# Designs tried in a protein design chat: VH-VL binders against Uroporphyrinogen-III synthase (hemD). Part 7

Target 1, 246 residues: Uroporphyrinogen-III synthase (hemD), of Chlorobaculum parvum (q59335)
Amino acid sequence: MKTVLVTRPKHQAAPFVRELEQYGLSTVVFPTIEIRPVAGWNVPDLTKFAGIFFTSPNSVQFFLKHLLQTAPDELKNLQQTRVWAVGKTTGQDLEKHGVSIEPLPKIADAVNLMADIDPAEIKGQTFLFVRGSLSLGTIPELIAEFGGTCVELTVYENLPPSLEDTQRVKDMLAEGKLDCLSFTSPSTAKNFFEAIGSKELSDSVQIAAIGTTTSGALEKMGIKVDIIPEYFDGPSFAKAIAEALK

## First folded at step 2 (VH-VL)

Design l06 (framework fv_levilimab)
Fold by ESMFold2-Fast, scan of step 2:
Structure l06 (fold): chain C 246 residues (1-246), chain A 120 residues (1-120), chain B 111 residues (1-111)
Amino acid sequence: as target 1 above (246 residues)
Amino acid sequence: QVQLVQSGGGLVQPGGSLRLSCAASGFTVSSNYMSWVRQAPGKGLEWVSGIYSGGNTHYGDSVKGRFTISRDNAKNTVYLQLNSLRAEDTAMYYCARSPLYEWGSYFDYWGQGTLVTVSS
Amino acid sequence: DIQLTQSPSSVSVSVGERVTIDCKSSQSVLYRSNNYLNWYQQKPGQAPQLLIYWASTRESGVPDRFSGSGSGTDFTLTISSLQAEDAAVYYCQQYYSTPYTFGQGTKLEIK
């Protein structure tokens, strides 16, 4: 039985794992990027803010989950506070919890959102920006430019895989327990080799790329690609891997 | 992998119609601003249409009233319906993503392109 | 509409040389803290790919030899040490307002 490392994000891995397993392959899931809640923060006193900004569905989901678990009484304050969302999906997630949002911008970005706000409503006021670790600094910068104060709360982060999971994969590679490393984007490939800290691989380990963009990224890193499917989709990729490993 | 796979192009006569498809994988189209950008043979890029995460649509003046952008969230696919086609609509048509989850103001992923040829 | 004009329209240079491509906007694309100006690379037979966004931020995976600069109406893309793989057409693009517009493109050929 051959074993394939799947590096797709956790929420996208299941169909591909299922395809590989139908071909009789064993799989190990090692997402090379992880979206995780930030731990240890406390829900601030929401009555202190003139308004709250959300720029992603992730910031809404992680904020509300933590709020409902640790400070459910603050939901009423959130529902009474002015809330801005950059896009309709983010706004709809808020509306599911009885939170009304200010009108959406014509273009779903922070600059256009801020352009639709009267600067007089920002001047001298304090706002909360609920963000991820990779969120842009546009909202805090423009609030400051308009004469307001922006408190930033990071509620999720994009992280490399855990040290424990990384060490397990390193051990499996060293012990010859992985037969194929599969990559479905340039970022999964780059993040994998950064996490492992080495591109020194056994000559028995095959490198599979779902398409030419991912293959090109691997080749730029000096990594030889062994497997690429005729069509750049999950089922075709699983089939190509199965055929190469038989 | 983030992928945009396109289909639906072809050869049509002036006044004809085509429907282009852009199937997304690795992300959700309803969480992003999705655009169509075209390129006439040997020429530059022209933004044609976009659809907001919430379904609001925008069009370039050259195609307004003739083209319709739409989305099927269940199929995670974006469409461009081309009606009343003219010779000047001959182009490679690309779908492209603007990353709403990072609120990015740029096109970070592009489909492979679909050729539309309008000739007699 | 915002019009973007690139110069030169084409350029031919040798591997290892420095190349600069200019993009001039008919109006400012600066809003407070950000220039809404992006750069794309298009190789023959391929879709465009993002190189630089907000005038000077390099997209993940793009080599360090690519850099963007400028503000307001005048922008430059620089390739500091040209490689054979850089032969392509380069486009600037504004995301300041709809309709989003592109420059006419600069064709980079390698001798």
Scores: ipSAE 0.000, ipTM 0.380, lowest interface PAE 19.4, mean pLDDT 85

Design l07 (framework fv_levilimab)
Fold by ESMFold2-Fast, scan of step 2:
Structure l07 (fold): chain C 246 residues (1-246), chain A 126 residues (1-126), chain B 111 residues (1-111)
Amino acid sequence: as target 1 above (246 residues)
Amino acid sequence: QVQLVQSGGGLVQPGGSLRLSCAASGFTVSSNYMSWVRQAPGKGLEWVSGIYSGGSTHYGDSVKGRFTISRDNAKNTVYLQLNSLRAEDTAMYYCARDTKVTYYSGSYEVTYFDYWGQGTLVTVSS
Amino acid sequence: DIQLTQSPSSVSVSVGERVTIDCKSSQSVLYSSNNYLNWYQQKPGQAPQLLIYWASTRESGVPDRFSGSGSGTDFTLTISSLQAEDAAVYYCQQYYSTPYTFGQGTKLEIK
């Protein structure tokens, strides 16, 4: 039986895995990017802040989950604090927990959110910015410009695949247990080879790309592409892989 | 290969102290949430304390102020210091590792105890 | 604190029969489509073993006969075809809010 590596994000992998397995193929799922919570932070005393900023749904989800698990009494303080959200989805997650949000900006970005705030309300005040590791510095910069203080709390980070999962895939490659590597975007291909740390593959391993854009990115990296479907969708991709591997 | 090996425990009088140890192998304790869960003879499970990968600690109400969870990263070991022990603290004490799973329709930390130590008996009697 | 109540407290069943254990939470443990409820099995003289997390996801290595269902406040653990080795105490547990709490346990005995 032939084994296919699936590098799609976990939420997109299941239908593709089912399609491949219906053709009699074995699958290994190895998402090439992961969003992970930051562990070990304490929920700060929320009464110390004049306001709290959230710029992504991930910031809300990781912050609220941790708050509910470790300091549920702080929810009352969050509900009484001024809270800003950059966009509708972020705001709706907060509202589901009884948190009122300040008016949303017409354009859902940090610059326009800050533009709607009177600088006099920021001067001399301390604010909390709940963020991810790769969040832009726009909010802290503008708060500082207006004479306020911004405390930043990183609650999630964008990470490469775990070292344990990466080593497992490296071992499978070395042992000849992977017959095909499948890629659905240029970034999944780039991230995969960065995680593995090598572009040298056995000639027995086939490289599958869902379309010409992904194929072109692989070829620019020096990787030969063996399988491309006629139509650039999941079912067509699974069929093309099955036909190539039998 | 994940393994949690516990030591410490024993018989102490009320008001006494003990330190329980949980030595980990196959993973790094500073990368996981670690907990202590106890079970009185013939009774159910009670969560006692936890320590996050970053070092933040949490306690159940029955042990706050008396018990202290800590870790030694160099020894890859988690400890539970038991002070001011009462007869009601008599139990089998388990250390347990929490794992993190990414939900396939999104990214959430989901917590559950995937590996447990063998347990350490603590008996408090006069 | 979130309280978990299991029913029945004990049950005796024959090999091959279906058994269900219920767990009721004093408040919802649902957050963003995930139910923070786990099931553990404890055999005499042993540490607990994880069976099911997120109310319905089987832990690796757990036999297919074990399944979990439910959402919010009402959860069920089902063993579809009981084996002799399944004699144990079963616990539900919530990980929604500290302090983390367990149900009182259900003792499963083989006839």
Scores: ipSAE 0.000, ipTM 0.429, lowest interface PAE 14.6, mean pLDDT 85

Design l08 (framework fv_levilimab)
Fold by ESMFold2-Fast, scan of step 2:
Structure l08 (fold): chain C 246 residues (1-246), chain A 119 residues (1-119), chain B 111 residues (1-111)
Amino acid sequence: as target 1 above (246 residues)
Amino acid sequence: QVQLVQSGGGLVQPGGSLRLSCAASGFTVSTNYMSWVRQAPGKGLEWVSGIYSGGSTHYGDSVKGRFTISRDNAKNTVYLQLNSLRAEDTAMYYCARGHYTSGWEFDYWGQGTLVTVSS
Amino acid sequence: DIQLTQSPSSVSVSVGERVTIDCKSSQSVLYSSNNYLNWYQQKPGQAPQLLIYWASTRESGVPDRFSGSGSGTDFTLTISSLQAEDAAVYYCQQYYSIPYTFGQGTKLEIK
C-alpha cells in the first residue's frame, strides 16, 4: 500500500482523502497553512451597521459558526442587514443561511466591489468588515476615502503547521514512509518546504501537483513534478496519483 | 513529546472547593483550545469547560457559575477551580488539548484527576 | 443542546469479525462541507484516545481497520477486522455547538 501526504487545509482535506482511500491508498493529512478561528470576540450588534462586507468563504464560515454557537438569535439581524460578498462562492455560503447579498462585482475582488457602490451610500455610515488576519486593507481604505467608518472584525487566522506535526512528517520522510507528496496550490508547496526546512527528497518520493500553476511554482523552487492530472480538479487529481502509484 | 500532567484532586465534603491543574509540555497552551471533560464512576463523558486561544471561556450548564477555567501562560498550565461542590460532581476529571488546526478535536488527554465529593 | 445517541449500548464479538457502532444526533452537525463529529476509544483505566475527526478522517497512528462514515445526523464507526486490543468503550462527540456533547458510549467486548 502506498501512502500519500495531503497538504490541503484540514477542513478542506476530507473529500480528497476519501477519493484517495477509495483507490486503496493510505493518507496522511499535513495542512501547510492552518486556518483557525480567532477566539475571544463577541458578536457585535449587527443593527448598528449600514452594511457588512465578506471577502472570503473562510470569513463567512467562521463568522456564522461563531454566531450560531454564541448568539444564534443574531442570525435574524444578519438576514435583515445589507451584505456584500466579493465573489460567487462567498455569496452562496451566505445565501444558504437566508442572507440576501448585494449584487456581485463583475471581477471578484475588493476594488471592483467598492467601485460598484455609490460613494454617497458610504459617506457618514458605519460598516463591518469580517476578515482574516492576512486580508488586504482595500475595503477599510476605500470606505475611509469615501467618508465612512469601517469596523474590522478578524474571525480567522493563518498559522504555520505545529512543530509536533512537522516533526512527525520529517520522521516519516526520513523513514521512507511517504510515497507521494500532493500539492493543490503554490502556497501549499512553498509553505511545505519552508516548514520541513529542506528540499532534499528521496528518489522514491513522487511529487504531485493539481495543475500547471502549482507545478510551475514547484519547478521554480527546484522541485521536479512527477504527477499532474488531465483536469485540474480533486477527483482527476486523486485518479492520476492512484495510477502513478500502481 | 506532547504531555499533559494533572494534579489537585481528592476527597472533599459538599460545599467545598478544589483547584485542578493540568501542566503541558511539548506545546504552548495559549495557542490551543484547552478543555476539561469529566466522567462519573461507571458513566460516560461530559464536557465541562473550555478556554480558547484568545482567552474566551465557556461552561457546561451543570457547572456554570460554580467552576472557573483559567491558564497561566508563563507556567504553561491550565486550571479548573471547582467551587460549591456537590455529590453529583464526583468524577474523574480530564484535561484535553484541542489541536491547533481545528481547535476542537481532543487529540491529547491528561491521565485524569479523581474528585470525590462525599460527606 | 445537541444530544447524541449511540447504538448498541454494548456488543460482544469475536476476533476477526466486523462491528458497526451508530451515533444519531438530535440535530445536524454539518456546516458547509464539514461534519463536526469525532470518535474516541477508551480502554479500562485509561483516558480517551481520538480515533476519527471530521466524521471520516482517521487520526494519525490509528489502524486502517477503523473507519467513520455518515453526514448530518447519522454517523457510523466501523471496525472491519476486530482485534483483541479493540476491547473498549467507544464515544461519538459533536463540536458543532456549545455545549460540546458526547454519546452515552458503546461497550465492545471480545469473546
Scores: ipSAE 0.000, ipTM 0.455, lowest interface PAE 14.2, mean pLDDT 86

Design s03 (framework fv_sonavibart)
Fold by ESMFold2-Fast, scan of step 2:
Structure s03 (fold): chain C 246 residues (1-246), chain A 126 residues (1-126), chain B 103 residues (1-103)
Amino acid sequence: as target 1 above (246 residues)
Amino acid sequence: QVQLQQSGPGLVKPSQTLSLTCAISGDSVSSNTAAWNWIRQSPSRGLEWLGRTYYRSKWYNDYAESVKSRITINPDTSKNQFSLQLNSVTPEDTAVYYCARDLEYDFWEGYAFDIWGQGTMVTVSS
Amino acid sequence: DIQMTQSPSSLSASVGDRVTITCRTSQSISTYLNWYQQKPGKAPKLLIYAASSLQSGVPSRFSGSGSGTDFTLTISSLQPEDFATYYCQQYDTFGQGTKVEIK
C-alpha cells in the first residue's frame, strides 16, 4: 500500500483524504499552515472607534463569526462605522454582511491603503485593526505616525506545523514511508518545503500537483512535478495519484 | 538610525543566572514589524541563535531547543528594551552575547538580522 | 535541523582579487540565505539577504547568488576593509564561517 501526504489545512483535507482512501491509498495529513481562531477575546464597543481596518478575508471571517456568536447587537454598530479593507476579496466579505467599505486602494496593500487617507482624519482619533497573529504592523505604525491611536485585535493565529508533526514527516521521508507528496496550491507547496527545510527528495517520492498553477510554482522552486490530473479537481487528482502509484 | 546597546555582567559563576539587557533607540520594542533576538558566539559552537521576542497583537517568544529549559527573553515597553535570562550557567555558556533585530522578508524562513548590538563578553568560571 | 557548510574555512587573498565563498545546505532552502561580515571584536554586519539582495549601504562589489542548496558570496575586487570572517545564515542556523586573510 502506498502512502500519500496531504498538505491541505485540516478542515479542507477530509474530502480529498476520502477520495484517496477509496483507491486503497493510505494518507498522512500534514497541514502546512494552520489557521486557528483566537479564543477569549471580547468584542469591543465599536462606537468608540473612528474606523476599523481589515487586511485579510480571515480577519473578516473570524471577527464576524465571533461577533455574531457573542455580541450580535454590535453588527449594527459595525455597519455604521467607517471600515477599510486592503483588497477586493476582503471588502466583498464585509459587504456580504451589510458593511460599507471605504474606497479600495489602487494597489492592494496596507501602505497604499494608508496613503489614500488624509492624515488629518487620523490625527487624534482611535482606530481598530482586526488582524491575525502574524499580520504586518504597517497599519498600526502609520496610524501612530499620523498621530492616531490603533487598538489591535488578534482574531486568528497563523501557526506553522508543529515541530513534532514536522519531525514525524521528516522521519517518514527518511524511512521511505511516503510515496507521494500532494499539493493543491502554490502556498501549500511553498509552506511545505519551508517547514521541511529541504527540496532534496528521494527519487522514490513522487510530487503531485492539482493543476498547472501549482505545478508552475513547484517548478520555479526547482521541484520536478510527476503527477498532474487531466481535470483540476479533487476526484480527478486522487485518481491520477492512484494510477501513478500502481 | 536604529541602535542596540547592551549591558550586563561579564563574569558569572557556574550554576548562577546570566542576565543581559539590550536597549533600543530609533525603533520600538513593541514594533510589530520587527523581532528582537539574542545570539551568542563561541570558538567551539560558532554563532548560535538563542531566541527572540516579538509583538504581533500579543507577545511571542521563540527559543532554541538547546537552551529552551533555561532561557527567558522579556520585553520592557516602558524602558524600550529587552532582556535575556539564562539559568544554571556552565563554562559552555562562555561566549560573546549579541542582541539583534530581525526583519522578516518572507514568512517562516525569510529572516535577516539587520541591526546588532555591540556584544557582551560573558565568562563563566569559578 | 539544517546543516550549513561553508567552503573554504579560510583563504588568503590580495587587494584587488576576486574572492568567492560558498555555502552548502543539507536541505534545499529556496533563496532564504543571508550573508554577514564580521571583523575582529565587532558584531556581524548584514551584507546580502534572500540570497542575492544587497543590503542598503553595502558596496556593490559584494554580490550573492544561488538557490536550493548551493549559494555563493562574491567580492569582485577585494579592498583592505574586506579582510574579515564571512557567515551564511538560514533561519536560526549559521554556517561555521570563512576567514578571508591578507596574503
Scores: ipSAE 0.000, ipTM 0.404, lowest interface PAE 15.9, mean pLDDT 85

Design s05 (framework fv_sonavibart)
Fold by ESMFold2-Fast, scan of step 2:
Structure s05 (fold): chain C 246 residues (1-246), chain A 126 residues (1-126), chain B 103 residues (1-103)
Amino acid sequence: as target 1 above (246 residues)
Amino acid sequence: QVQLQQSGPGLVKPSQTLSLTCAISGDSVSSNSATWNWIRQSPSRGLEWLGRTYYRSKWYNDYAESVKSRITINPDTSKNQFSLQLNSVTPEDTAVYYCARESYTGSGEYDAFDIWGQGTMVTVSS
Amino acid sequence: DIQMTQSPSSLSASVGDRVTITCRTSQSISNYLNWYQQKPGKAPKLLIYAASSLQSGVPSRFSGSGSGTDFTLTISSLQPEDFATYYCQQTYTFGQGTKVEIK
């Protein structure tokens, strides 16, 4: 019986675990992050901002959910405000709510997003950055460098795995009890290797990535990817892992 | 399997405090993946959310505006339960009271009340 | 606050019928809408979340659709156990309910 480590957030793990178990695989769930809403924030007066930045689908979803719950009248102000999104998925989530976005950067990262903005449009202006707790400081840093002000609003937090759960996974790796490590996003891969503190793995451990974006992130970290499904969805990923581990 | 079991009085006099408890099995009241809610149902008002308690890095409480001045929802980690206290009750507080778990669904961005207690009929009368 | 209106308030149907229930919101909520079934004397049961996602263990005859302000719950072929009251819910607000009763 082979054992697969599932690194998806806890609330997303169950369907993938069921798929893997239907193929006769054992699973260990080790969420490398738990994504949770931050409580107690108030939707700011959106008319006070020259623009609003979103860098993840999670920031869009948690912000809009809370806005629709607590300050639904602000949706029209959001729809009339300049809004930037770092990538296609984030942009599409905003567009579903009638929010027009500024042109996407050629490369979906904050540096390239900011490079496409004339610094004169930032100087002396105030911007809102809707973020998670572990979001990079690139946008606030560049806004400050260009002479603007960036208000940061944390709308979700990424909880790292517990020290106890991390030690259990480290022990399982050392004891040869894990046959495959599965990753469904660049963040799950990065957070996993940060949590265990080592990139050195036994040759018996296979690395599975759900798609080319996650695979590319692993390869940039110096980690060889062994398993990629033909289609980048949960059922296809579970099947590819099962076929590789038989 | 997660279950919610309710207990508390069925009859409360006007001006008194209504106290209900919801015992949790199969999950922890301090679970990072859930919020713990009280919802009531009456013919006049239908289904009405009252409030919630939940743990992330610390405990949080949210309450419906209509009851905010009279309501307290408290977790008890030692007994794995949470409670509702509603002060200064009137006949308009007569309802079936449910506790419910709100959990993340889908891609983790959506939430829904996926597990409910059996309900407690509360009558406010002399 | 967002107002939720269900239509119809009640309907009579026969086993095998296709039943549709609508929920309209006073302003756009994207897809943040859930559907519940409540049988007499029982707590509500989650059927559909995020407007169209079927909850685990719920029969495939139930489906949800819509986004923005207009949402629909459909039962493709009504069964005897489906006679119940159905509620839409957006965050902490519930619709008034639609009672599906035997014709």
Scores: ipSAE 0.000, ipTM 0.417, lowest interface PAE 14.8, mean pLDDT 85

Design s06 (framework fv_sonavibart)
Fold by ESMFold2-Fast, scan of step 2:
Structure s06 (fold): chain C 246 residues (1-246), chain A 129 residues (1-129), chain B 103 residues (1-103)
Amino acid sequence: as target 1 above (246 residues)
Amino acid sequence: QVQLQQSGPGLVKPSQTLSLTCAISGDSVSSNSAAWNWIRQSPSRGLEWLGRTYYRSKWYNDYAESVKSRITINPDTSKNQFSLQLNSVTPEDTAVYYCARVDSYYEILTGYEDAFDIWGQGTMVTVSS
Amino acid sequence: DIQMTQSPSSLSASVGDRVTITCRTSQSISSYLNWYQQKPGKAPKLLIYGASSLQSGVPSRFSGSGSGTDFTLTISSLQPEDFATYYCQQSWTFGQGTKVEIK
């Protein structure tokens, strides 16, 4: 029986696990990142800010979940405040809640977002930056440079996989018990190799990528990709892995 | 397969402390991918979340505002269980108490929720003299 | 906390019927809504998470839809084992339940 490592978050893994197991494969689920909400923060009075910045879908989702749970009246104030998002996905999540966003930057990053704002609109004003623990300091730095004030609110933490689960996977790799490592995004691939701390793999271990974006990220890291499906979806990916492991 | 098994007293006197335990099998109480919750159910209040404990590099606890001053939820890594203590109980605390797991505090891209996917069998607790 | 209202509070149905249960929230919650089934004397069982995602092991006759403030749980062809109380949940708040009874 061949064994496939599934690096998807656990809540997304079940359909893919079922597809693989239908082909007679064994599976091990090892999510490569953990995102944890930060507890104990209070939603600030949003009327005190000239604007609010979001740089990730996670910051939107954790902020809105907590706001709707603890201070639902602030949603109205959020809907009436200027809101900036670095990219389309982040902006769409806000728009689903009736929040209008300022024009998106041409390049979806904080430097280009800030470059599109007239410094005169920042000077002497106070802004809220809703962030994760590993978010870059670009927005606070540029707000300060333009003479504004930036209040930072950390709403989630980016955590590596647990040491216990990481050691289990390391042991399985060392013992030759994993036949395929599967990756569904550039981030899952990058975080996996950072967590295990090594790029040296037995030649018996196949590397599977769901599509060309993930494959390109692995190749930039110096990792050879063995398996890519014809169509970049879960069922096609499971089929490609099963065929390669025969 | 993860299973939760509850134990504790069925009858508690007013003003005393209610203590319940939830034993975990098939997972670790210190798992980075789980949060361990207490929920109760009464005819008058329905299903009511009380609080949770979870491990993410360190232990965290969250409690419902309605019980925050009276409640403590503690993990026990040596016994792979977690407990509920509710102080100064009144007849209003009469309920079926459940422990429950939330699996996956992972990235919210396609459906992260605080969904209670595994539940204990429940413990009927009556608060009366 | 966000108020959640389920409708109807109870309904009577026959095996084979299409059953629809709704949950309305006092504020928009995107898709942050889950559905549970509870049979007498048993703990609740997760059916649907994230408004529309079917939990592993749950029959395909169950489906969820909706976003914002209006959510629906549908049972396309009611079976004898489906007579139960159904609950919606958002974060730490549960709806009051809808009891599905034998007609």
Scores: ipSAE 0.000, ipTM 0.441, lowest interface PAE 12.5, mean pLDDT 85

Design s10 (framework fv_sonavibart)
Fold by ESMFold2-Fast, scan of step 2:
Structure s10 (fold): chain C 246 residues (1-246), chain A 122 residues (1-122), chain B 103 residues (1-103)
Amino acid sequence: as target 1 above (246 residues)
Amino acid sequence: QVQLQQSGPGLVKPSQTLSLTCAISGDSVSSDSAAWNWIRQSPSRGLEWLGRTYYRSKWYNDYAESVKSRITINPDTSKNQFSLQLNSVTPEDTAVYYCARYDWGPEAFDIWGQGTMVTVSS
Amino acid sequence: DIQMTQSPSSLSASVGDRVTITCRTSQSISSYLNWYQQKPGKAPKLLIYDASSLQSGVPSRFSGSGSGTDFTLTISSLQPEDFATYYCQQYETFGQGTKVEIK
């Protein structure tokens, strides 16, 4: 039986895994970066903050999901509070829930966002920073530098693959137990090879890319792509892999 | 593939500590893809989540507010199991107790133990 | 906190019937809703996750739909083994259950 490595986060990989297995293929799921909610936090009293910062769509999505489930009355307080977003996508996610955002920075990063704020508006005030576990410390550091207080709330974790899972995949590659490596974005490809620590693959391993953007990124890394589907979607990708591995 | 096997007493006296164990086969209690939960079921309260333990670079424990002051959930990596201790039990704690795996992928309780009926009475 | 209400609390049906069970949440939860089946004396069994995704090994007669606050579990043609209690769940909260009884 042929075995396909799936590099998407597990919760996003499940439909693709089912498609592959319906074709009689075995699968190994090896998420190259996992985004998972943090459990056990309570929505703070949002009226206690002079403002709230979001730097990623993930922080907005996990925060609002939990807020709407556990403390929906706080949505009105969020809508009445000053809210900053680093970029357009993050801001649009907030606006979909009736949250007005402060003007976006010209360059979508935390340094430029903070540069647009008068330090006098920060001094002596308390702010909430809704973050992931790997978020940069730029916002808390600059708030502290300007004389404010920053309360940090971690709502999701960006986890690299476990060392155990990484070693298992390395062993499977060395033992010839993986027939195909599948990639659905440039970042899944880059992160995979970074985690494995090598771009040297056996000639027997086929490389599958869901589309031309992912294929282009792999080729730029020196990796030959063997399989690309006719249409750049999950079901078409699973079919193309199954046909190539007959 | 993955199976959960429960063990522990079925009768506990009021004010005593309830202790249950859940043995895991086919997966590791320290797997970063799962959380290990205790859930109970009674006619008056229905299905009620009590808490979880899970490994994410370090161990985490989350507990339901209703039991937080009395509950401890502990993993044991050497025996590949996790346990529930519930202190100062009352008749209100009479229920069927289940251990269950929460798979972070589907975000669901996909594997359950067989259940242990616990009666709190003198 | 979020309230989950299942309708009906119980229903009577015959083999071959189409059965629908609803779960309503007091707040929007996007698609983060799971469905479980429980037979007498047994633990709950996962049927559907993420509102509409069928768990491996579960018959295709089971389907889920909905998003936001209104969710439905459908059994397209009820079989004898389907007489059970069904529960919806989101995060740490479960619905009160719907008992599907033989008519």
Scores: ipSAE 0.000, ipTM 0.422, lowest interface PAE 15.5, mean pLDDT 85

